# Miniprotein binders against q6w4x9r395to579: the designs that were tried, part 151

Target 1, 185 residues: q6w4x9r395to579
Amino acid sequence: GHCSLEGGSFVTTFDARPYRFHGTCTYILLQSPQLPEDGALMAVYDKSGVSHSETSLVAVVYLSRQDKIVISQDEVVTNNGEAKWLPYKTRNITVFRQTSTHLQMATSFGLELVVQLRPIFQAYVTVGPQFRGQTRGLCGNFNGDTTDDFTTSMGIAEGTASLFVDSWRAGNCPAALERETDPCS
Below, E stands for the ipSAE of ESMFold2; O stands for the ipSAE of OpenDDE; V2 stands for 0.75 times the mean of E and O plus 0.25 times the DockQ between their complexes.

## First folded at step 11 (miniprotein)

Design sg7
Fold by ESMFold2-Fast, scan of step 11:
Structure sg7 (fold): chain B 185 residues (1-185), chain A 92 residues (1-92)
Amino acid sequence: as target 1 above (185 residues)
Amino acid sequence: GDYEEWLEEAEYLFKLAEELWKEAVEAAENGDFEKARKLLRVAAWLTTVAAWEAERALEHATTEEQRERALELLKRIAEFQAEIAKLQAEIL
């Protein structure tokens, strides 16, 4: 399955449901029992600061009991708060420069992350078939049915992207100021 | 158990964020605002991760003392995030 974070604030779920949101927080993209040591993939969104002042992706975080890997739009990679030179290898995770504009985090457990650094920071998440029906978070539940892609952290399928996104906030932050939904939902 | 593991990890990341913030302040004092901005961004992300981990600790708390400790950490992180945001605004 493929999930993408593109164009500043657009998300396409593993079941290919596109939506847009406005929010400045850290959000859980992916939680699954298939991730080792309570692993989770998270996305950090902040205000862009450009003339149109929009929400944009500024970092992606992979968090587990062993690793706290942050990949930022500033091309800084840290693990457990320490800056790392690329390629950076652990037993199960390798972070490396795939192209002049792309970094990749490859894992042994069926998760791959590619981040585009330029011209705009974007992220692409790929998961193996073992994750089917076993994911939760902003990337959806990967069950082949788009009608329940907005399943909240409480297990409720919502009609609005805003309520769905707010349920997956990872830290202390306000609810989205401006509510936007997928035009097709 | 799970409570202690999440809380200790949250405390560790928060301490690292404080160290990066100190480096950012030094960079700003030396007029290296580009370095200061990068360090503050990383510190902010570490505090966000620490808050998430402290929230997980809170979910696994089984005693009132454990809940109070997790809530106190969350309060300290929130206060520190406000300090980071203030410095980011000053050097924007």
Scores: ipSAE 0.000, ipTM 0.200, lowest interface PAE 15.0, mean pLDDT 75

Design sg8 (at its last look DockQ between E and O 0.01; V2 from the best seeds 0.00; counts 0 for: pae O 12.1 > 1.5, SAP 70.638 > 70, placed apart)
Fold by OpenDDE base, look of step 12:
Formats: structure tokens, sequence, C-alpha cells
Structure sg8 (fold): chain B 185 residues (1-185), chain A 92 residues (1-92)
């Protein structure tokens, strides 16, 4: 399964369902029992301009009981708040520079992350077949059905991207203000 | 059975329509309004066909669950049609 965060506000799920949202919060991209140590992948969005529609991805976070790896748009990689030099390796995670403009997070448990740093901060998530039907978050449920990707954290299928996205907020932050209703719902 | 075939095809066409809308939105943001209009026209056609197929699925439903799933899809399609129209109006 491949999930992409592109163009500042566009998402394509593991099931290849595209949608758009405007938010300035941290969202859960991927939760799965296949991730060790209660791991989760998250995306941090912030304002990139004056209007509410000017939002962009500014960081990607992998959070587990052991690690908090942050890859930010300024090319800083931290774990548990400490800056790390690349390549950086933990027990089952390696972060390294793939190209001059791309960083990669490789894992031993079937998760791969590629982050494009320039000219636009974008992220590409790949999960192995063992994750099929066992994922939740903004990247969807990876079950081959595009119509149920907007399943909230409470297990409710939503008709709009905004409500779906808001359900996956990590922490206390304002609700996403969508310019328009997402027709991909 | 017949239900699953109709529903699956409806879902595929609906998905394709949403992809086209997604591309249209990006085109519009980039000022490519002609391209956006063409994409939306195609999206509209696919959406209409998806609705037709979803209706066929509904007619072939033999369980309440099947009926509900088909109705849900039809609801989403209808909402999406409104969004297509909205974006079309914005880029006139």
Amino acid sequence: as target 1 above (185 residues)
Amino acid sequence: GDYEEWLKLARVLFWLATVLWWEAERAAENGDFEEARELLEYASKLTEEAARLATEALEHATTEEQRERALELLKRIAEFQAEIAKLQAEIL
C-alpha cells in the first residue's frame, strides 16, 4: 500500500482514494497492530500563508513507546527531542539521506517513509502486504475498498473529508477549516 | 453475484471520477481552467454512470446489508455530483 501527502493539502490513501483538506494540527496517518511498541505515524500541518486554505505539511513524526522520530521541513531529524546526525539507526528504524532532496526512514517491520524536502515538503508512506486491512488513520484502511476510507477513529464512516480528518487529530487543536466539502467522500 | 458485480463497478467508476475531480482542483489552482473544465466534464459522465450502476446494484440486493451499502454509495455519489457542480460554477 502507498499513501502520499502532496501539494500541501492533498492526500492519497493506501487504497488510492484522493482527497484534500486544510488543517493546522497533528494528525494520525497510520496506526496498526503491525507496528511494534504501539507505533504510529503522524503528520504535522501548519499555516503556510495568510488564508486558512494556505496550509502545508511541515513535519512527519513516528511515535512509539520507545521513539519519537521527527523529520521536519528544515531537514532536522530528532529522536525524543534530541537532534540526530544521519544516518541514524535505532533497533529497527534507520533514517538516512536518500538524495539531496529526499530523506528515507526504513524499518524492519514493513513500514517505509520517503520525505521530499524541496521544493515542497511531501511524504510518501509504503506498507507491506501484512498491513492489509489492518491500518487506520488518514491513509485509510488498506482493504481495497475506496468507499470506506473515511472511517473515523470511532469506526464511523463519514461522508466528508473534514469530519474524517478531524477525527484523527492528535491532541487538542482547532478543527480543520475546509474551504470546500471534499467530493471524494 | 450480480449485486457484487454492479456494486464493484460502480465503486470503481466513482473512484475514477473523484480522481479526475482531484486533478481538476489542482488544475484550477494553477490557473488551468480549461483543463479543469474538461476533467470535470469527464468526472460528471463517470459519476452518472456510477450512479446508474449503483442503482442496478440496489435493485439486485437480496439482504438489508447489501441494500444499505448500495444506498450509502448512492448518497456519496449524489454529494459528489453537487461538488462537481460547485467547482464548475467557480471556474466559469
Scores: ipSAE 0.000, ipTM 0.188, lowest interface PAE 12.1, mean pLDDT 88
Fold by ESMFold2, look of step 12:
Structure sg8 (fold): chain B 185 residues (1-185), chain A 92 residues (1-92)
Amino acid sequence: as target 1 above (185 residues)
Amino acid sequence: GDYEEWLKLARVLFWLATVLWWEAERAAENGDFEEARELLEYASKLTEEAARLATEALEHATTEEQRERALELLKRIAEFQAEIAKLQAEIL
């Protein structure tokens, strides 16, 4: 399954449901029992223009009981608050420069993250088939059905992106804004 | 010695602190209160270091835009430190 975080604050779920939002917060992209040590993938959004309502992706965070890996748009990579030179390898995670413009985090547990650094900071999440029906967060539930991809952190399927996105905030943050030109929801 | 170097690291440490706060909230919800307290202590230390780095950036700012960016980060750090303290009090 493939989930993407692209310019203009677009997200496409594992089940190919697109939506768009603007918010200044850290959000949960992906939680799953398939991720070891209570692992989760998170996205950080922040202001990206003159208007207070414009936001874009500024960092991706992988966290577990063992690792707290931050990959920032400023090309800073840390684990547990310490800067790392690439390639960086743990027992089950490798972070390396895929190309001059892309970084990759490869894992032994079926998660792959590709980060585009330039011209725009974007992220592409790939999960193996063992994740089917076992994901939650902004990337959806990976069950082949787009009608319930907006399932909130409380387990409620919503018809709109805004309530869904707000439920996945990891912090005390303002509510997200929907785009005037609707996402395909 | 460089405004951008200090501000970039300050932002990363701040974001990590917000993630640790979220982990602490999860731990508390699961009844793991000692872990929650340890995570919040770590988050608190990270925000202090982030504030120190953002203050160094502010001291070396040469434009209004640079000053505004550093001040905005310091404001966000202070607001988040209050959130850390609130959760610490709730799990005492």
Scores: ipSAE 0.665, ipTM 0.847, lowest interface PAE 1.3, mean pLDDT 86
Fold by ESMFold2-Fast, scan of step 11:
Structure sg8 (fold): chain B 185 residues (1-185), chain A 92 residues (1-92)
Amino acid sequence: as target 1 above (185 residues)
Amino acid sequence: GDYEEWLKLARVLFWLATVLWWEAERAAENGDFEEARELLEYASKLTEEAARLATEALEHATTEEQRERALELLKRIAEFQAEIAKLQAEIL
């Protein structure tokens, strides 16, 4: 399955449900029992552009008990807070430059991440078939049914993206839902 | 190092620290106060390093725009350090 984070703040889930949000926070993209040592893949969204009025993807984080890998739009790669030269290899994870504009994080446990650095920072998440029906987060539940892709961290299927996205926040930041309740001027 | 190299790394360490704070909050909610304290200590150390790097960037800034970006990051780090201290106080 394939999940994509494109165009600043657009997401397409593993079951191919597209949506957009405007929150600025770190969000859980993928949690699964298939990830070793309580692993999780996360995305950092922050203000972008000259006016800083729009949100965009600025970094991707792979977090586990052993590894705390951050890959940024500025081509900074760290693990456990230490900058790493590419190619960077651990026991189960390798981060390397795939092309002049793309970095790849390959794993031994069926997760692959490719980030596009230019012209716009974008992320592509690929998971093996063992993840089917066993994923949670912004990338959806990978069960072949798009009607429940907005399942919150509390296990509730929502009809709208705002409550879904807000439930997957993983940082110190304001709730995205409050911005959605503001009336159009 | 160049302004950009210091600032880029400072941002990454800051983002990692905010995630560790979130893990600490979850640990505290589950009554795992020892784990929460360890995570907050780690987050605190990351913010100290991020502030050091952002200050280094500020010292190497050659334009007003570069100086403003470094100062804005330092402000965000300082505000977040207050949030770390708040959670540390709450879990005693």
Scores: ipSAE 0.825, ipTM 0.922, lowest interface PAE 0.6, mean pLDDT 86
ESMFold2 (binder alone), look of step 12: mean pLDDT 89; pTM 0.886

Design sg9
Fold by ESMFold2-Fast, scan of step 11:
Structure sg9 (fold): chain B 185 residues (1-185), chain A 93 residues (1-93)
Amino acid sequence: as target 1 above (185 residues)
Amino acid sequence: GDYEEWLKRAEEELFERAYELWLEAVEAAENGDFEKARKLLRVAAWLTTVAAWEAERALEHATTEEQRERALELLKRIAEFQAEIAKLQAEIL
């Protein structure tokens, strides 16, 4: 299954449901019992320039009991706060430069992350078939049914992206603000 | 076990990373370097959200009332610090 974070604030879930949101927080992108040691993949969003209504992806974080791997738009890779030279290898995770503009995080547990650094910071998440129906977070539940892709952290299927996204905030960030830029559309 | 590992990570994130960046941001703002202050405050704010996530994991693995209270108190301190960061961000906008 494939999930993408593109164009600053657009997301396509594992079941191919697209949506957009506005928020400045760390969000749970992927949680699963298939991830070792309470592992979670998270996405960090912040204001993107002069418009206070626009937000964009600024970092992707893989967090577990042992690792906090941060890949930022500034082309810096850290683990547990320390900058790492690429390729960076642990027992189960390898981070390496795939191309001059792309980094890849490969894992032994069926998760792959590719980040585009330039011209726009974007992320692409691939999970193996063992994750089917076993995922939760912004990337959806990977069950083949798009009607419940907005399942909140409380297990409720919502009709709006804003309520769905807000439920997957990591910690005590302010709630995302939903605002239409074109009320006639 | 897991409680102590997550709590320690949350405390390090808040006190050794986010707070130090906030102090640097305050100094930058006092020196009139508002561009640097804004950048540091954004990173500090982000690190507080990571600290909150880690503190919530500690809370989930807490097995005693004392452990639960400590994790909740840390979450309260994180929320208070997030408010201070937001206040300074608004002042130097």
Scores: ipSAE 0.000, ipTM 0.315, lowest interface PAE 11.7, mean pLDDT 78

Design xc1
Fold by ESMFold2-Fast, scan of step 11:
Structure xc1 (fold): chain B 185 residues (1-185), chain A 89 residues (1-89)
Amino acid sequence: as target 1 above (185 residues)
Amino acid sequence: DTLREEAERLYDEARKLMEEARRAFEAGNFEEAFRLAEEAGRLIKEAIRRAEEAIKEGDEDPWTYLMLRYAEWFAEIVEEFIERVKEEL
């Protein structure tokens, strides 16, 4: 299955449901018991100065009990806070430059991540068939039914993207819901 | 901080108990499987409570949030397992 984060703030789930949100936080993108050592893929969104979105993807994180691999839009790769030269290899994960504008994280456990660095930072997630029906997070539940792709962290299917996205926050951040401006302030 | 460490220990203990519960179930020891799974359920609910309190008290580590989400999912798995075991009792 394929999940994409494109155009600053657009997401297409593993079941091919597209949606968009506005938010500044780290969000759980993919959580699954198929990932070793309580691993997860996370997406960091922040205010955008270069796209028509108010917020945009600025980093992708693979977090587990052993590793915190951060791939940022400034082309820096770190693990547990230390900068790494590419190719960077661990027992089960390899991060390398696939092209002049793309980095790839390949794993032994059926997860692949490709990040486009330029002209716009974007991410593409591929998971093997063992993940079918075994995923949670912004990328959806990968069960072949798009009607429940907005399943929150508490297992409730929501009709709106904002409640769904907020349930997957991994930080003390403002709500992802669109905000009204007060011109008097 | 201390609350996060307590949550991790409780979560790890609940997982160990569930491994024992699954082995008991596979061996046909349904009463033992039920007892172990019920205890795992109690521990995982406490792990969730500790993680929620850590976040309320200012823990902003993404790992704490991730552990909480895994603990919540694990609680669902424990509940489903208990229902399956009840069918055999």
Scores: ipSAE 0.757, ipTM 0.879, lowest interface PAE 0.8, mean pLDDT 85

Design xc10
Fold by ESMFold2-Fast, scan of step 11:
Structure xc10 (fold): chain B 185 residues (1-185), chain A 89 residues (1-89)
Amino acid sequence: as target 1 above (185 residues)
Amino acid sequence: DTLREEAERLYDEARKLMEEARRAFEAGNFEEAFRLAEEAGRLIKEAIRRAEEAIKEGDEDPWTYLLLRYARWFAEIVEEFIERVKEEL
């Protein structure tokens, strides 16, 4: 299955449900028992773009008990806080430059991540069939049913994207908003 | 130990007990499987409480948030296992 984070603030789940949100936090994209050492894929969003109400992807993180791999829009790759030259290889993960504008993180456990660095920072997540029905987070349940793609971290299906996104925060951050109003006017 | 470290230790202990509970279940020892799973359930609820307290007290480490989400998911797994064991008792 495929999940995408595009256009600065759009997400398409593994079951092909599109949604958009405005938030400034680290969010859990993908959590699964299929990921080794309690691993998870996370996305960092911050304010940017043409208006003050827009947010965009600024980094993607793979976090586990052993690794904290951060791929930043600044084209810096770190693991556990240390900058790494590409290609970077661990026992189960390899990060390398796929094209002049794209990095890829390949794994031995059925997860692949492609990051577009320019002109807009974007991410594309691919998971193998073993992940079907075994995923949680912003990328959805991967169960073939789009009606429950907004399942919160508490296991409750929500009708709104903002409540769904807020349930997947991995930080002490403000609540996600569908739209923000500039307080200076 | 920090609250996060306590939560992690409790989570690891609960997982160890669930491995033993699954083994007991596979061997047909349903009463033992039930006892082990109930203890795992108690420990995982304590892990969740400690992780929630850590966050409330200002722990901003993404690992603490991830640990909490995995502990909550594991609590669901333990509950489902206990219901299955009850069908055999």
Scores: ipSAE 0.629, ipTM 0.850, lowest interface PAE 1.5, mean pLDDT 85

Design xc11
Fold by ESMFold2-Fast, scan of step 11:
Structure xc11 (fold): chain B 185 residues (1-185), chain A 89 residues (1-89)
Amino acid sequence: as target 1 above (185 residues)
Amino acid sequence: DTLREEAERLYDEARKLMEEARRAFEAGNFEEAFRLAEEAGRLIKEAIRRAEEAIKEGDEDPWTYLLLKYAEWFAEIVEEFIERVKEEL
């Protein structure tokens, strides 16, 4: 399955449900029992003037008991606060430069992340079939049914994107603002 | 021992008990599976409380938030398992 974070604050879930929000926090994109050592993908959003959105993706984080890999829009890759030269390899994860404008994080456990660095910072998440029905977070539950993609961290389906997004905050931050998606997009 | 470290320890203990509960269930030891799962449920609720208190007291580490979200999901798994075990008792 495929999940994308594009154009400032647009998200398309694993079940192909698009939504938009305006928030400035670290959010859980993907948690799953299929991820080793209680791992998760997270996204960091902050204020931006580069699009019509007031917020934009500024970093993607893979966090587990062992690793805190941060890929930021300034093209720095760190693990547990320490800057790393690419390609960077751990037991199960490799981060490397795929093209002059794209970094890739490949894993042995069925998760792949591609980050576009320029001209706008964006992220693309791919998960293998073992993740079907086994995901939670901003990328949705990957069960083939879009009606419950806005499932909060407590397992409750929400009708609005802003309440859904706020339930996945991983920090003490302001509540997300709900705005209409650009009708021309 | 911080509140987050207490939550981690309780979560790990609950997971160990649930692994034992699943083995007991597979062996047909439904009473033992129930006992182990109920204890896991107690521990996971304590883990959630410790993580929530850590956040309330100013813990801003994304790991603490992630731990809470995994503990909450695991509590659901424990409750579903307990209901399944009850059908066999």
Scores: ipSAE 0.763, ipTM 0.891, lowest interface PAE 0.8, mean pLDDT 85

Design xc12
Fold by ESMFold2-Fast, scan of step 11:
Structure xc12 (fold): chain B 185 residues (1-185), chain A 89 residues (1-89)
Amino acid sequence: as target 1 above (185 residues)
Amino acid sequence: DTLREEAERLYDEARKLMEEARRAFEAGNFEEAFRLAEEAGRLIKEAIRRAEEAIKEGDEDPWTYLLLRYAEWFAQIVEEFIERVKEEL
């Protein structure tokens, strides 16, 4: 299955449900028992420099008990706070430059991540068939049904994106979407 | 130990108990499976409380949030397992 984070704040889930939000937080993209050592993929969103009301993807994080791999829009790759030269290889994960504008994180456990660095920072997540029905987070539940793609961290299927997105915050951050107002209005 | 470290330890203990509960269930020892799963349920609820307390007290580490979300999912798995065991009793 394929999940994408594009155009700064657009998401398409593994079941191909598109949505958009505006938020300034770290969010859980993908949580699954198929990921080793309680691993997860996370996305960091921050205010966009081109608009006072817009937010955009600024980093993607793979977090587990052993690793905290951060790939940022500044083309810096770190693991557990230490900068790494590419290609960077651990036992199960390799991060390398796929093209002049794209980095790839390849894994042995059925997860692949491609990040576009330029002209706009974007991320593309691919998971193998073993992940079907075994995912939670912003990328949805990968069960072939788009009607429950907005399943919150409490297991409740929402009809709108705002409560769904806020349930997957991994930080003490403000609520996204309709609760944000222009401070100059 | 920090509250996060306590939550992590409780989560790991609950997971070990659930592995034992699954093995007991597969062996046909439904009463033992029920007892182990109930114990795992108590530990996982405590792990959730410790993680929530850590966050309330200012822990902003993404790992603490991830641990909480895995513990919540695991609690749901434990509850589903207990219901399955009850059908065999």
Scores: ipSAE 0.713, ipTM 0.862, lowest interface PAE 1.0, mean pLDDT 86

Design xc13
Fold by ESMFold2-Fast, scan of step 11:
Structure xc13 (fold): chain B 185 residues (1-185), chain A 89 residues (1-89)
Amino acid sequence: as target 1 above (185 residues)
Amino acid sequence: DTLREEAERLYDEARKLMEEARRAFEAGNFEEAFRLAEEAGRLIKEAIRRAEEAIKEGDEDPWTYLLLRYAEWFAELVEEFIERVKEEL
């Protein structure tokens, strides 16, 4: 399955539900029992312009009991606070430059992340079929039904993106502003 | 220990008890499986409480939030297992 974070504020879930929001927080993007050592992907959003309602993706984080890999829009890659030269390899994770404008994080556990650095910072998440029905977070539940993609951290399906997004905050942050998109527009 | 460290320890203990509960269930020891799973449920609820308290007291580490979300999911799995065990009793 494929989940994308594009244009600074747009998200398309694993079940192909598009939505938009503006927020200034770290959010849980993908949580799953299929990820080792209680791992998760997280997305960091911050203000992008003069408008207080405009925010953009500024970093993607892979966090587990062992690792805190941060890939930032400044093209810096760190693990547990230390800057790393690419290619960077651990037992199960490799981060490398795929093209002059793209970084890739490949794993042994069925997760792949591609980050576009320029001209706009964007992220693309790919998960293997073993993740079907086994995901939670901003990328949705990957169960083939878009109507429950806005399932909050408490297991409640919400009708609005803003409540859904706020339920996945990984920090004490202000409430997100909803910018839900029409799939046909 | 910090509240987060306490939550981590309780979560890990609950996971260990659930591994034992699953083994007991597979061996046909349904009463023992039930006892172990109920204890795991008690511990995981305490782990959730400690993680929530850490956040309330100002812990803003993304790990604390992730731990809370995994503990909540694990509590759901423990409850589902307990219901399955009850069907065999």
Scores: ipSAE 0.762, ipTM 0.886, lowest interface PAE 0.7, mean pLDDT 86

Design xc14
Fold by ESMFold2-Fast, scan of step 11:
Structure xc14 (fold): chain B 185 residues (1-185), chain A 89 residues (1-89)
Amino acid sequence: as target 1 above (185 residues)
Amino acid sequence: DTLREEAERLYDEARKLMEEARRAFEAGNFEEAFRLAEEAGRLIKEAIRRAEEAIKEGDEDPWTYLLLRYAEWFAEMVEEFIERVKEEL
């Protein structure tokens, strides 16, 4: 299955449901019992600087009990806070430059991540068939049914993206569709 | 111990008990499987409470959030397993 994070704020789930959100937080993209050592993929979103008043993907994180691998839009790769030269290899994970504009994280456990660095930072997640029906997070549940792709961390299927996205926050951050400056709020 | 460390320890103990519960179930020891799973359920609910309290008290580590989400999923699995075991008792 394939999940993509494109155009700064667009997500297409493993079941091919597209959605968009505006948020400034770290979010769980993919959580699965198929990932070793309680691993997960996370995405960091922040305000775009100069081009648009939008939020955009600024980093992708693989977090487990052993590793905190951060791939940032400025082309820095760290693990547990230490900068790493590419190719970087751990027991089950290799991060390397696939092309002049793309990095790849290959794993032994059926997860692949490709990150486009230029012209815009984007991420592409591929999971093997063992992940079918065994995923949670922003990339959806990979069960072949798009109607429940917005299943929150509390197990509730939502019709809209904002509550779904907020349920997968991995930080104390503002709500995805913040409205504090709205005069009716 | 921090609240996060307590949650992590409780989660690990619950997982160990569930592995024992599954082995008991496979061996046909349904009463033992039930007892072990019920204990795992108690521990995992406590792990969830500790993780939630850590976050409420200002823990900003993404690991604490991830631990909470895995503990919640594990609690669902334990409840499903307990229902299966009850059918055999």
Scores: ipSAE 0.750, ipTM 0.881, lowest interface PAE 0.8, mean pLDDT 85

Design xc15
Fold by ESMFold2-Fast, scan of step 11:
Structure xc15 (fold): chain B 185 residues (1-185), chain A 89 residues (1-89)
Amino acid sequence: as target 1 above (185 residues)
Amino acid sequence: DTLREEAERLYDEARKLMEEARRAFEAGNFEEAFRLAEEAGRLIKEAIRRAEEAIKEGDEDPWTYLLLRYAEWFAEIVEDFIERVKEEL
């Protein structure tokens, strides 16, 4: 399955449901029992100065009991607060420069992350079939049904993106706002 | 122990009990599976409470939030398992 974080604050879930939001926080992007050591992907959003959106992706984090790998829009890669030269390898994870504008995080457990650094910071998440129906977070539940992609941390399907996004906060942050363009003034 | 460390310990104990509960269920020991799962349910609810309290007391670590979300999901798994076991009793 494929999930994308594009154009500042646009998200397309594993079941291909698109949405957008306004928020400044770290959010759980992907949580799954298929990830070792209680691992998760997280996305950091902050005020945008270069896009038409008010907030944009500024970093992607892989967090587990042993690792905190941060890939930032400044092209810095850290693990547990220490800057790392690429390619960077752990037992199950390799971070390397795929192209002049893209970094890749490859894993042994069916998760792949590609980060576009330029011209706009964007992320693309790929998961293997073992993740089907076994994911939660901003990328949705990967069950083949888009109507329940806004499943909150309590397992409740919500009709709005803002309530869904807020349930996946991983920090003490202000509530997210749904990004809507008014049909008419 | 910090509240977060207490939550981690309780979460790990609940997971261990659920592994035992699943083995008991597969062996046809439904009463034992129920007892173990009920105990896991109590521990996981306590883990959630400790993690929530840590956050309320100012724990800003993303790990504490992730732990809370995994504990909440695990509580649902435990509840679903208990309902399944009840059908065999």
Scores: ipSAE 0.761, ipTM 0.883, lowest interface PAE 0.8, mean pLDDT 86

Design xc16
Fold by ESMFold2-Fast, scan of step 11:
Structure xc16 (fold): chain B 185 residues (1-185), chain A 89 residues (1-89)
Amino acid sequence: as target 1 above (185 residues)
Amino acid sequence: DTLREEAERLYDEARKLMEEARRAFEAGNFEEAFRLAEEAGRLIKEAIRRAEEAIKEGDEDPWTYLLLRYAEWFAEIVEYFIERVKEEL
């Protein structure tokens, strides 16, 4: 299955449901028991430099008990806080430059990440069939049903992206709902 | 120990108990599987409380948030397992 983070703030889930992402936080993109050592992909969003105060992807993180691999929009790759030269290889993960504008993180456990560095920072997540029905986070639950792709961290299917996104925050950040919803309506 | 470290330890203990519960279930020892899973449920709820308190007290580490989300999911798995075990009792 394929999940994409494109155009700075657009997301398409593993079940092909598109939505717009508006928030400034670190969010859990993909969590699964299929990931070793309690691993997860996370996405870091911050305000974009454009006049509309939109948010954009600024980094992608693979976090586990063993590794904290950060790929940032300034083309720096770190693991556990230490800058790494590419290609970078661990036992189960290899990060390398696929093209002049793309980095790839390949794993032995069925997860692949491709990051476009320029002209716009974007990410593409591919998971093997063993992940079907075994994923949670911004990329959805990969169960073949798009009507429940906005399943929150509490297991509730939401009709709105803002409540869904807020449920997957991995940091002390402003709630998206507070900024998007007028208290008088 | 920090609250996060306590949550992590409780989560690891709950997982160990669930491995034992799974083995007991596979061996047809349903009463033992139930006992082990109930204890795992108690520990995982405690792990969730410790992780929530760590965040409340200012822990900003993404790992603490991830730990909490895995502990919540594991609690669902434990509850589901307990219901399946009850059907065999």
Scores: ipSAE 0.683, ipTM 0.865, lowest interface PAE 1.2, mean pLDDT 84

